# VH-VL binders against Eukaryotic translation initiation factor 3 subunit M (eif3m), part 18

Target 1, 160 residues: Eukaryotic translation initiation factor 3 subunit M (eif3m), of Schizosaccharomyces pombe (q09722r188to347)
Amino acid sequence: DDEQSFAFLLEAVKMDNSTADEAVRELVQRAVNSPKYFFFDDIVTLPPVQQLEQSTLQLLGILSGGMTDDYVSWVAENHAHCQHQKFDEDAIARKMKLLTIASLATQAPNNTLSYGDVAKSLKIDENEVELWIIDVIRAGLVEGRMSQLTKTLSIHRSSY
Below, E stands for the ipSAE of ESMFold2; O stands for the ipSAE of OpenDDE; V2 stands for 0.75 times the mean of E and O plus 0.25 times the DockQ between their complexes.

## First folded at step 9 (VH-VL; framework fv_sutimlimab)

Design g3 (from g1 with heavy chain T31Y; at its last look DockQ between E and O 0.74; V2 from the best seeds 0.66)
Fold by ESMFold2, look of step 9:
Structure g3 (fold): chain C 160 residues (1-160), chain A 118 residues (1-118), chain B 109 residues (1-109)
Amino acid sequence: as target 1 above (160 residues)
Amino acid sequence: EVQLVESGGGLVKPGGSLRLSCAASGFTFSYYGMHWVRQAPGKGLEWVARISYSGGSTYYLDSVKGRFTISRDNSKNTLYLQMNSLRAEDTALYYCARGYWGDYFDYWGQGTLVTVSS
Amino acid sequence: QIVLTQSPATLSLSPGERATMSCTASQSVSSSYLHWYQQKPGKAPKLWIYDASSLESGVPSRFSGSGSGTDYTLTISSLQPEDFATYYCQQRSNWPPYTFGQGTKLEIK
């Protein structure tokens, strides 16, 4: 089962600072490409991960606490690195959009996030915002209620 | 509302070249990675090539690497496939497909036929 | 490369019957990367089921997908005339290439 093999790999690297370089690189590659993994602070802080290339550490830092614009700037300078490390640029782009919404939700005043602010932050058309909000809720990063009449997301819980 | 329209197929001798185009409409083209997928007559589906949403990265089936070049022009909402050194086994209906962030193919065109024969 | 083998190659059934077809991978595949497409003669494929079990928009609820690891199944609870088509499973590993099964043709008996 891929989900169980990823979980075992993550636990193995957490428990053994001498984990082989190839296993550490496999962990990072699987984490950044996974449509279901979002918690990169747990990875970036691992001592064997800190031994990796600066470009990889920059990406993990962006995934840990950055926004979509940070990734767009990084990937523009790092296409070759992504090809070499087998980091899927499109998969990461989607992940960054979801993480950006989750960050906006955590910081939203009065627990209300406008569709307009999401559209501007993600650089998408406002008519696509509901699709992204559905995705971030399906990912388990945000719980809330959408209102098409007010074009807002009322936030019940954010786990990011 | 999503539309993908392929063109540029035809009959070509072995060793020849063709350039396929795919015109996209009904969605923001620059948000999506794009693919070419082919289907030989009476056969199943075979993925051929992928290009990232920005055009910054390309990916190829091993048997076409070095002969085919995928590209895109985001200002014209157009995907391309330059096919060089064509072989008989490249004969197929070539589909343009929209990728879901490096994953499945959620919208397909109707295809353009490439026939490679003497 | 992961090989997907679909069974049966041809499934001949009547409207109203239950259809079941399988997709077996040569090694374990994440359900998040296992998808199904429907193709009718002379038409392009359509995404039908993604992430092994999630129905694409507009797909009737009589369709379902299940499975994990190496074994995946597409089921139609009560066949309608429009369901007769060829169904392909497709996967990608953590990185390209993408591979398809050879297809199961569901035809009218």
Scores: ipSAE 0.681, ipTM 0.875, lowest interface PAE 1.5, mean pLDDT 91
Fold by OpenDDE, look of step 9:
Structure g3 (fold): chain C 160 residues (1-160), chain A 118 residues (1-118), chain B 109 residues (1-109)
Amino acid sequence: as target 1 above (160 residues)
Amino acid sequence: EVQLVESGGGLVKPGGSLRLSCAASGFTFSYYGMHWVRQAPGKGLEWVARISYSGGSTYYLDSVKGRFTISRDNSKNTLYLQMNSLRAEDTALYYCARGYWGDYFDYWGQGTLVTVSS
Amino acid sequence: QIVLTQSPATLSLSPGERATMSCTASQSVSSSYLHWYQQKPGKAPKLWIYDASSLESGVPSRFSGSGSGTDYTLTISSLQPEDFATYYCQQRSNWPPYTFGQGTKLEIK
């Protein structure tokens, strides 16, 4: 089971600050490429991870609290690094969009997030916003109710 | 409505070149990785190439590496496949497909036929 | 590369019957990276099941996907006339290439 093996790898890295570079890189690769892993604070703070190259650390920092635009800027200069490290820039891009929405949800006044704000932040057509909101809910990052009438997301919980 | 429309297919001799295009509409093109997938007549599906959403990363089937080039123009919502040094085994219907998380192909064009023959 | 082998190559059944087809990977594949497509003659493939078990929008509930590791299955609980087609499984790992199974042709008996 891939999820189980990842969990074991993560625990191993957490338990041993002298973890081999290969194991650390595998952990990071699997984490950034995973469609289900979103909480990178657990990884970026690990001493062995902090020994990685600056480009990777920058990415992990963005994944830990950045926005979509931060990633866009990063990836524009790090395509070769992504290919070398086997980072899936498409997977990460989608992940960042979800995390961006989660961030917006956390900051939304009166626990109401407008589709317009999401569209603006992601630089997409407002007609596509609902699909992304569905994904962020499915990912478990946000709990709430969508209203097509008001074009808003009523937020019950956010995990970012 | 998401639409992908391939063009540029045709008959070409071995060693020849061809450039395929895929016009995308109905979605934010620049946010999705795109793929070319081909299907030889009466055969199964074969992934050919992938290009990241930004166009900065490209990936190829081993048998087409060095001969095919996938590219995109996000300002024109168009995906391309430059095919050089074509071989008979490249004969196929070429689909452009939108990639989603996990790189499953959630939308496909109707394909454009490439025939490589003497 | 990971090779996907589908079985059987051809499945002949009648409407109303249960259909089961398998996709076996040469090495372990995450369920998040195993998908199924339906293709009818003269038509482009359509995404049918993604992430091993999630039905694409518009796919009838009589379809289901399951499996893990190297073994995945697509099941149709009660075949309808429109279900007769060729089904392909597809995988990716953390990195290309992506591969398809050779397909299972579901034909009417």
Scores: ipSAE 0.576, ipTM 0.878, lowest interface PAE 1.2, mean pLDDT 93
ESMFold2 (binder alone), look of step 9: mean pLDDT 92; pTM 0.938

Design g4 (from g1 with heavy chain D103Y; at its last look DockQ between E and O 0.78; V2 from the best seeds 0.00; counts 0 for: pae E 3.6 > 2)
Fold by OpenDDE, look of step 9:
Structure g4 (fold): chain C 160 residues (1-160), chain A 118 residues (1-118), chain B 109 residues (1-109)
Amino acid sequence: as target 1 above (160 residues)
Amino acid sequence: EVQLVESGGGLVKPGGSLRLSCAASGFTFSTYGMHWVRQAPGKGLEWVARISYSGGSTYYLDSVKGRFTISRDNSKNTLYLQMNSLRAEDTALYYCARGYWGYYFDYWGQGTLVTVSS
Amino acid sequence: QIVLTQSPATLSLSPGERATMSCTASQSVSSSYLHWYQQKPGKAPKLWIYDASSLESGVPSRFSGSGSGTDYTLTISSLQPEDFATYYCQQRSNWPPYTFGQGTKLEIK
């Protein structure tokens, strides 16, 4: 299946520094567009990937440790690149929001993340925050307990 | 609650033009990709166009490329579809739909009817 | 372009019966990219099942989705009167266009 083929592709690129450009680009494309792939440190450090164009490397860097605003700035100047490389701007935008929440969770004082901070960082209405929290938990990026009363997320674990 | 309300449909002659609008509310419009999906009378669903959350990227069904233009005004929470050089086969109910992850359509409007006839 | 073929075109059943409909893709589609919609006459489609097997909020548990690769299935364990509608499968590959199946009309016998 697709997940298995991706895993094989990733391993192939890891094992062979002379991997064909097409294979590397396919790996990157599938990774950035995937609703389930979040750990880009494993990709961005690969020698064949590092030979890609700067725009792509910038994106991978953002996906590896950036925030939503970083991506917003990047994509504003790279729409044509996204279309050419078949990078899904919307899928990546959502991914970045999840990663942003994970980042905020990691840095949250007293392991408590306010919905207000999430809303501000994601540039969304606070009423939408709970849905995003659910998604970030489902994605396995954060473990925690939501409180609608206090409008906070109690963080048990964050993988970002 | 999420709401999408289409407007602008009507009767037009072949070769004519029409501009559809979709007013969005109940969510942060600027953070979602949006789509137009149409349904000819008594027929199935057909994806027509997509625009990214920022409006920077657009995608089209092959048969409408060069004739249709999808756009959005995030400050007005409105999605548009400019349809030029309309053909009889463009006759359909046009739905505005919100994209989730860019993979599926989680909310739909009620649709606006476009009829192209001589 | 990936073509989705749904079968049967029409499914006539009675309340209480089990309904099974298929969606076959012309090429392999990830489960994350296969979705189902319900549409009743005169109404807009509604997202029903996403990611092949996840029920949208509000969808009764009698519905289920399964499958992988080129073959996907929507099942209703025990039909209720409100379940009679047309069901569409939809796919998104790694890149547009998005495509729908032609639909399965579930009608009351």
Scores: ipSAE 0.817, ipTM 0.928, lowest interface PAE 0.7, mean pLDDT 95
Fold by ESMFold2, look of step 9:
Structure g4 (fold): chain C 160 residues (1-160), chain A 118 residues (1-118), chain B 109 residues (1-109)
Amino acid sequence: as target 1 above (160 residues)
Amino acid sequence: EVQLVESGGGLVKPGGSLRLSCAASGFTFSTYGMHWVRQAPGKGLEWVARISYSGGSTYYLDSVKGRFTISRDNSKNTLYLQMNSLRAEDTALYYCARGYWGYYFDYWGQGTLVTVSS
Amino acid sequence: QIVLTQSPATLSLSPGERATMSCTASQSVSSSYLHWYQQKPGKAPKLWIYDASSLESGVPSRFSGSGSGTDYTLTISSLQPEDFATYYCQQRSNWPPYTFGQGTKLEIK
């Protein structure tokens, strides 16, 4: 199972600071490309991960606490790095959009996030926002209730 | 509704060139990676090329590298495939396909036929 | 690099029968990166099953996918007339090239 084998690899790297560079790179590659992994602070802080290239560490920092715009700026200068490391730029772009919504939800005043604010932050048409909200809820990053009438997400719980 | 419409196919002699276009609508085109996939008559599917959402990264099937160029114009919602030095083996129906965020192909056009024959 | 071999090449069955087809990879592939497409003559392929076992929206529950590592299976529990088509498996091993199997043609006996 992919989830189980990833979890095992993550625990192995957590337990052994002398873990081989190959295993650390596999962990990072799998984490950034995975549609199912979102909690990068657990990875970026690992001592063997901190020995990787500056470009990789910058990406992990963006995944840990950045927004979609940070990723767009970074990838524009790092296409070759992504090719070499086998980082899927499109898969990471989706992950950044989901993480951006989760961050907006955590910061939302009165636990209410407008579709307009989501569209602005993601640079998408407002008509697409509900599909993204469904995806962020499906990913387990946010619990809440959508309102078609007010074009808002009422946030009950944010896991991110 | 997501739509992908290919055009630009036709009959070409070996060594010739064609440029394929794919007009996209119904989604934010600039946020999705795009692909060309081909199917020779009576045969299976073969992935040909990919371009990232921004156009910054391109990837090709080994047999078309140096002959084909994938590109996109996000202001026109259009994907392109420039095909040079065409060979008989390039004869196929060429599909435009949307990459679901790098994972699989969730929407396909109906294809445009390229025939390379003397 | 990764070759997907589908078997059988042609599967001739009658409506109501159970269909089983396989996709074997030349090296291990994550189930999150193994997908199936349905194609009817004269039509574009359609995504049918993603992540080895997840049904795309609108796919009937008589379809199922399973497998891991090198061996993957698509099963139709009771064939309907609309299920006769060619099925392709596809993988993306975290990086291009994305490869397809050669297809299994499911045809009416």
Scores: ipSAE 0.405, ipTM 0.799, lowest interface PAE 3.6, mean pLDDT 89
ESMFold2 (binder alone), look of step 9: mean pLDDT 91; pTM 0.919

Design g5 (from g1 with heavy chain D103L; at its last look DockQ between E and O 0.75; V2 from the best seeds 0.00; counts 0 for: pae E 3.0 > 2)
Fold by ESMFold2, look of step 9:
Structure g5 (fold): chain C 160 residues (1-160), chain A 118 residues (1-118), chain B 109 residues (1-109)
Amino acid sequence: as target 1 above (160 residues)
Amino acid sequence: EVQLVESGGGLVKPGGSLRLSCAASGFTFSTYGMHWVRQAPGKGLEWVARISYSGGSTYYLDSVKGRFTISRDNSKNTLYLQMNSLRAEDTALYYCARGYWGLYFDYWGQGTLVTVSS
Amino acid sequence: QIVLTQSPATLSLSPGERATMSCTASQSVSSSYLHWYQQKPGKAPKLWIYDASSLESGVPSRFSGSGSGTDYTLTISSLQPEDFATYYCQQRSNWPPYTFGQGTKLEIK
């Protein structure tokens, strides 16, 4: 099972600070590219991970606490690094948009997030927002109800 | 409604050049990675090239690297393939394909035929 | 790179029969990175099954996909006339490149 082998690799790196460099790099590559992994605090704080390249550490920091604009700025200077490390820029761009929505949902007053605020933060047209909200809910990062009449997401739970 | 329309195919002599275009509509083009996939007459599918959503990273099949250049103009919603030093083995129907977050090809054009013959 | 070998090359069956075709990888592939396409003559390929077993929107429930590791299968219960086509598997576990199998042509007996 791919999810079980990733979980095994993560636990192995957590338990052994002398884990081989290739295993640490495989963990990071799989986490960054995975359409299903979102919790980068667990990765960035690992001592063996902290010894990786500065560009990789910057990306992990953005994934753990940044917004989509932080990633856009970072990737503009790091295309070659992504190609060499096999970091999938498109997969990460999607992940950052989903994480940005989850962050906005956590901070939303009255547990209500407007489509306008999402569109502004993601720099997309408001008519595209529902696609992204469906994705963030399917990813398990947010639980809530959309209202097309009010153009809002009523948040029941946010996991980020 | 997602649409991908290729153009620019034709007959060319070995060593020649062609530029393929793919006009995209019905989706936010600048958020998707794009691909070229080809199919020689009577043969199977072969991935040729990929470009990231921003255009910042490109990837190629080894046999075309150095001869083909994938590019995009996000302001025109257009994907390109510049094909130089063409060989008979490049003869194929060339498809424009939308990448689903780097995983698979969820929408395809109808293709444009490139024939390389003396 | 990962080589995908599809079997059989041609499968000749009648409507109403069950079709089974395989895709074998030269090394292990995550099921999340193994996909199937349907192509009819003169038409573009269409995504048919993604993540080894998930049906694309509009794909009839008579289709199913299964497998893991190196061995994957596409099955059609009770063939319909519109199912006669060529089917390709595709992987991206070791991208680049993305690779396709050679195809299985499903044709009417």
Scores: ipSAE 0.451, ipTM 0.823, lowest interface PAE 3.0, mean pLDDT 90
Fold by OpenDDE, look of step 9:
Structure g5 (fold): chain C 160 residues (1-160), chain A 118 residues (1-118), chain B 109 residues (1-109)
Amino acid sequence: as target 1 above (160 residues)
Amino acid sequence: EVQLVESGGGLVKPGGSLRLSCAASGFTFSTYGMHWVRQAPGKGLEWVARISYSGGSTYYLDSVKGRFTISRDNSKNTLYLQMNSLRAEDTALYYCARGYWGLYFDYWGQGTLVTVSS
Amino acid sequence: QIVLTQSPATLSLSPGERATMSCTASQSVSSSYLHWYQQKPGKAPKLWIYDASSLESGVPSRFSGSGSGTDYTLTISSLQPEDFATYYCQQRSNWPPYTFGQGTKLEIK
C-alpha cells in the first residue's frame, strides 16, 4: 500500500535525523506529486529535508505558504530540476491552485470569496472556477457553499 | 465545452516526417498538461508523449525518443507532435488528450491517422 | 515499467448480466494512479473511472471500480446494450511511461 509506505517513510524521517538522502528525496518526491498531500509544514521543517538543495527547499517553501504565481516563477527556472527529481509540474501546479484557493478563502472578506478573484488568482476563465471550487472542497481544504447566482463561495472553514 | 481537434495525419514513407497539430478550445489550455496517445489499427492504446502545462518539461515513450518532439503554443491553444524518421510501427491513429493532475486523460480528440508505408 | 494485464481478453455476455473484468499490475499501484477508459469501435476513448473507483461524470451508476495494490476490477452490475465496448485500464505511477492494459473487449453473446 502506497499510503502506508509513505506514512512509514514520513515517520522514519521524523524519528531519525540521520536518514539517508535517498529516503528523504523519496519522501519529498512522493509528497510533492501526491494528489492528496497538502500540508508541507510537516516535511519542510524536518532536519534531513533541510539538507536538500536550495531549489527543492524553495519548492517546499512555496508549497507551505506560497501562491500559484510563486510556483509559476519557480518552475520557469527549474524545469530541469523537476525532471531530474521527478517532480510532476502539472500535479504541483494543480496542487498550488487548490492551495491558492484555500488561501484566498482564509483571507476572504466576510467569509465570501468571489469567483472573479479566484479566476484572477489562478489565471483561468471564470467559467472554470466552479470546477476548481469543487476540487478544493473534495480535497478537504475548504468547506463552503457555492452560489452560481452571485458567483461567490461562502466559506465555512478553510485550511492552508 | 472542451474540444480537441487533431490534424496533420496522412500517408508517409519510412524515414519521412510529419507534423501533427491539436487545436484546443473550451478551457484554459495553458493550465493543463497535454499528451499524445496512439492506437495502431486493431490494437490497444499506447502513450506517446507528454508536455507540461508551461511547455518546459517533456516526456516520451522510449521507442520515439530522439525522433518525436512534443511542443505547444499556448497563445494559439495548440499542441504539436513533430515526427521524424518515421517507421512502419509508428502507423496509428494519434489522439490528443488533456491531462488531469498529470494522472489521467479526461478529454480526447477524434484522432488523426498516420500511415507509414513504402 | 509497470505492466498492466487485463483479463479476460474478451468477455461475451448478454444484456442484463453482470460483467467483471480485472486489471493486474506487475507491481503495486496506488488507487489514485489507476484509471479506466471505455472505447467503442471507431470512437475515441473516454475516461470512465478514475482513482480506481470514482465514476466520471455521465457514467451510469451500474458501473463500479474497486481494488488496491496490484489488483483492480471494473464491474457492471447489469449490462445494457450501450455498455458493449473495449475497456482499458491505465496507470500513472510516479513517472512515465503511462501504460495501458491491453484491453478487455466486452461483446454481446
Scores: ipSAE 0.846, ipTM 0.934, lowest interface PAE 0.6, mean pLDDT 95
ESMFold2 (binder alone), look of step 9: mean pLDDT 92; pTM 0.936

Design g6 (at its last look DockQ between E and O 0.60; V2 from the best seeds 0.73)
Fold by ESMFold2, look of step 9:
Structure g6 (fold): chain C 160 residues (1-160), chain A 117 residues (1-117), chain B 109 residues (1-109)
Amino acid sequence: as target 1 above (160 residues)
Amino acid sequence: EVQLVESGGGLVKPGGSLRLSCAASGFTFSTYGMHWVRQAPGKGLEWVARISYSGGSTYYLDSVKGRFTISRDNSKNTLYLQMNSLRAEDTALYYCARGYWGYFDYWGQGTLVTVSS
Amino acid sequence: QIVLTQSPATLSLSPGERATMSCTASQSVSSSYLHWYQQKPGKAPKLWIYDASSLESGVPSRFSGSGSGTDYTLTISSLQPEDFATYYCQQRSNWPPYTFGQGTKLEIK
């Protein structure tokens, strides 16, 4: 199964600092492209990963603690690197938006996140916000309930 | 409702040029990578080109590299394919397709390109 | 490039029968990168199954997908007249290019 093979690869790299360069690159490629993987501090700190190209390390740093705008700035200077490494720029952009929502949810006062704040942070039309909230819930990053009447997400849990 | 509407197909002689357009509506066009996929009459599907959400990266089928140029105008919600040096083997129905996590979740109806002497 | 070979080329069955078709890759592909499309005559393809086994919205539950590595299968448990179509598999493990199988044409007897 693809998700099980990814988990096995991650644990193998964690356990063996001498892991072959090709396996480390495959781990990173699968992590950044996956619609299911979001916790990049577990990857960026691994010693074999720290030996990768500076552009890759910058991307992993953005994925571990940055916001959408950090990725937009980075990718504008790194299209060739993404093409060479087979990093899916569109998938990563989408992942950054989901991570940004999860970060906003963690910090939301009274466990209430307004659609307006999401739209502003993601630079999207407010009418698109519920699509992204559905995706962030499906990703397992946030649990909550949407209200079109109040245009808010009431947060029950944030895992990020 | 997501809509993709292709236009600009037609009959052209070998060596000629055409420019295809795809008008997008019902979604935030600038957040999606976009593709052209073609289908020769009575044949299967063949991916042709991809452009990233920002337009910053483009990818091509080897047989069209140097002849075709994919582009987008995010302010007009429009995808383009400039086709130069057309060959008989380029004859196909050309689909505009929206990328989502590496698959094509919405397709247009296609515009027919016929390259014939 | 990964070559996807679909079998059979044509599958002729009666309503109510079980349909099974295969997609075989020339090298291993991740199941998260293997997708199926349905195309009816004169119409654009539609995404049908993504990530090898997940049904797209509106796809009837009689459809299922399975497989891993080099071998993938689309199954229809009880064939309906509206299921007449050509089905294509597609991979994105090795891109560019994205590659499609040549299709399986499902004909209602």
Scores: ipSAE 0.663, ipTM 0.872, lowest interface PAE 1.7, mean pLDDT 91
Fold by OpenDDE, look of step 11:
Structure g6 (fold): chain C 160 residues (1-160), chain A 117 residues (1-117), chain B 109 residues (1-109)
Amino acid sequence: as target 1 above (160 residues)
Amino acid sequence: EVQLVESGGGLVKPGGSLRLSCAASGFTFSTYGMHWVRQAPGKGLEWVARISYSGGSTYYLDSVKGRFTISRDNSKNTLYLQMNSLRAEDTALYYCARGYWGYFDYWGQGTLVTVSS
Amino acid sequence: QIVLTQSPATLSLSPGERATMSCTASQSVSSSYLHWYQQKPGKAPKLWIYDASSLESGVPSRFSGSGSGTDYTLTISSLQPEDFATYYCQQRSNWPPYTFGQGTKLEIK
C-alpha cells in the first residue's frame, strides 16, 4: 500500500546516496504532503535530498525547526515552485501549525502553554486553539491535558 | 459555529456566465483551503476547484479548466467561483466546502446552477 | 486518476440490521486519504469518517470504517432510522484531483 511504498522509498534513499532524482523528489513530495509525517530531520540530512534546489531545501529546513510564520513567508514567494513540485500548500500549512504548537510546548515555562500564545503564533482565533491542540496530540507530537477553564495546555511530553 | 453560505446560482443559457459566492463565518477563513464541489440533480458528488488558504494556488477539475476561476477575499471571508462558457453538464448544486487534510469537514447548503437553452 | 467504486449501489435493510458497504480504489490509496460522507435527501453532505477509520465528531459509535490499499469498508453495526442515507467515499491521493465514489444508497426495506 501507499504507506509501505513510502517506507520503502525512504529506506531506499537512506541506503543509496545515488538514488535517482525522481525518487528523491517523490519522497520529499509525499513527506511534505503527508498528514502523518512530521520529523523531517530524517529527510533533510540525506545526501540525495541535499542535491535538490534551494527552494525545496528551505522548505525542508522550515519543516525541521521553523515556525508557521517562516512557512508563510516562504510560500508567499514559492507558489509556482509548490505547483511544479506538487507541494500541497494547505497541507504544509496545517503541518506547520502542529509543529509550531509542538515547538511552543517544548519551550513553555513550567510546562504550561497558554491558548493565547498558541492563537497568536498560529494567527487564529483563540476559540479554535483547542481543535488544533487535539490535532497535535493526535499526531503524537505532544502529550498533555487541556484546561478550558484556565485556557492552558499542561505539557507532559513534547517530541518536537 | 462554522457556517458556509453559498449564493449566486440561477438559470443561465449555454455559453453564459455566472459568479457564485460563499460567505464564511465561525472560523479563521484565511487559514483554510477552500473548495467547490458540485452535485448534478440525482447524481453523485464531483470536486470542481480548490484555492489555497492564501489564494496563491488554484486547482481545477479538468473539465472546467479555462472556464472556471476560483478566488477568495480573505478580508471579506468570501469564496468565489466565476463560471464562464457554461455547459449543460455544468448543471448542478454547487457546494462551498472547507478543506482539511484532503477531506471536506464543513459544507454549505449549496446554490443551484441550471444551464439550459 | 484514481477511480473509486462503491458497492452495492443500493442497500435495502431494516432497522436493527447490520450494514456493510465497500469502496474500491483503482489504485492503492493511503488510509489517510480515504474518507466517507453521509448525505440525506435535500441536505448537504456531512463528513462522517476520515482517515478510513476515524469517526467525525457527533457520529455514533455504531459506525466504523476499515480497510487499506484498494479496499475500504463502512459498517453500521445496528441500523437506526436516522442512518438511512447515501454514503460517499472520497479520496485525495498525494495530489489533486479529489474524487468521490458514486455512492451507496442505504434505504429502508
Scores: ipSAE 0.903, ipTM 0.951, lowest interface PAE 0.5, mean pLDDT 96
ESMFold2 (binder alone), look of step 9: mean pLDDT 93; pTM 0.938
OpenDDE, look of step 9: ipSAE 0.774; ipTM 0.922
ESMFold2, look of step 11: ipSAE 0.644; ipTM 0.866
ESMFold2 (binder alone), look of step 11: mean pLDDT 92; pTM 0.934

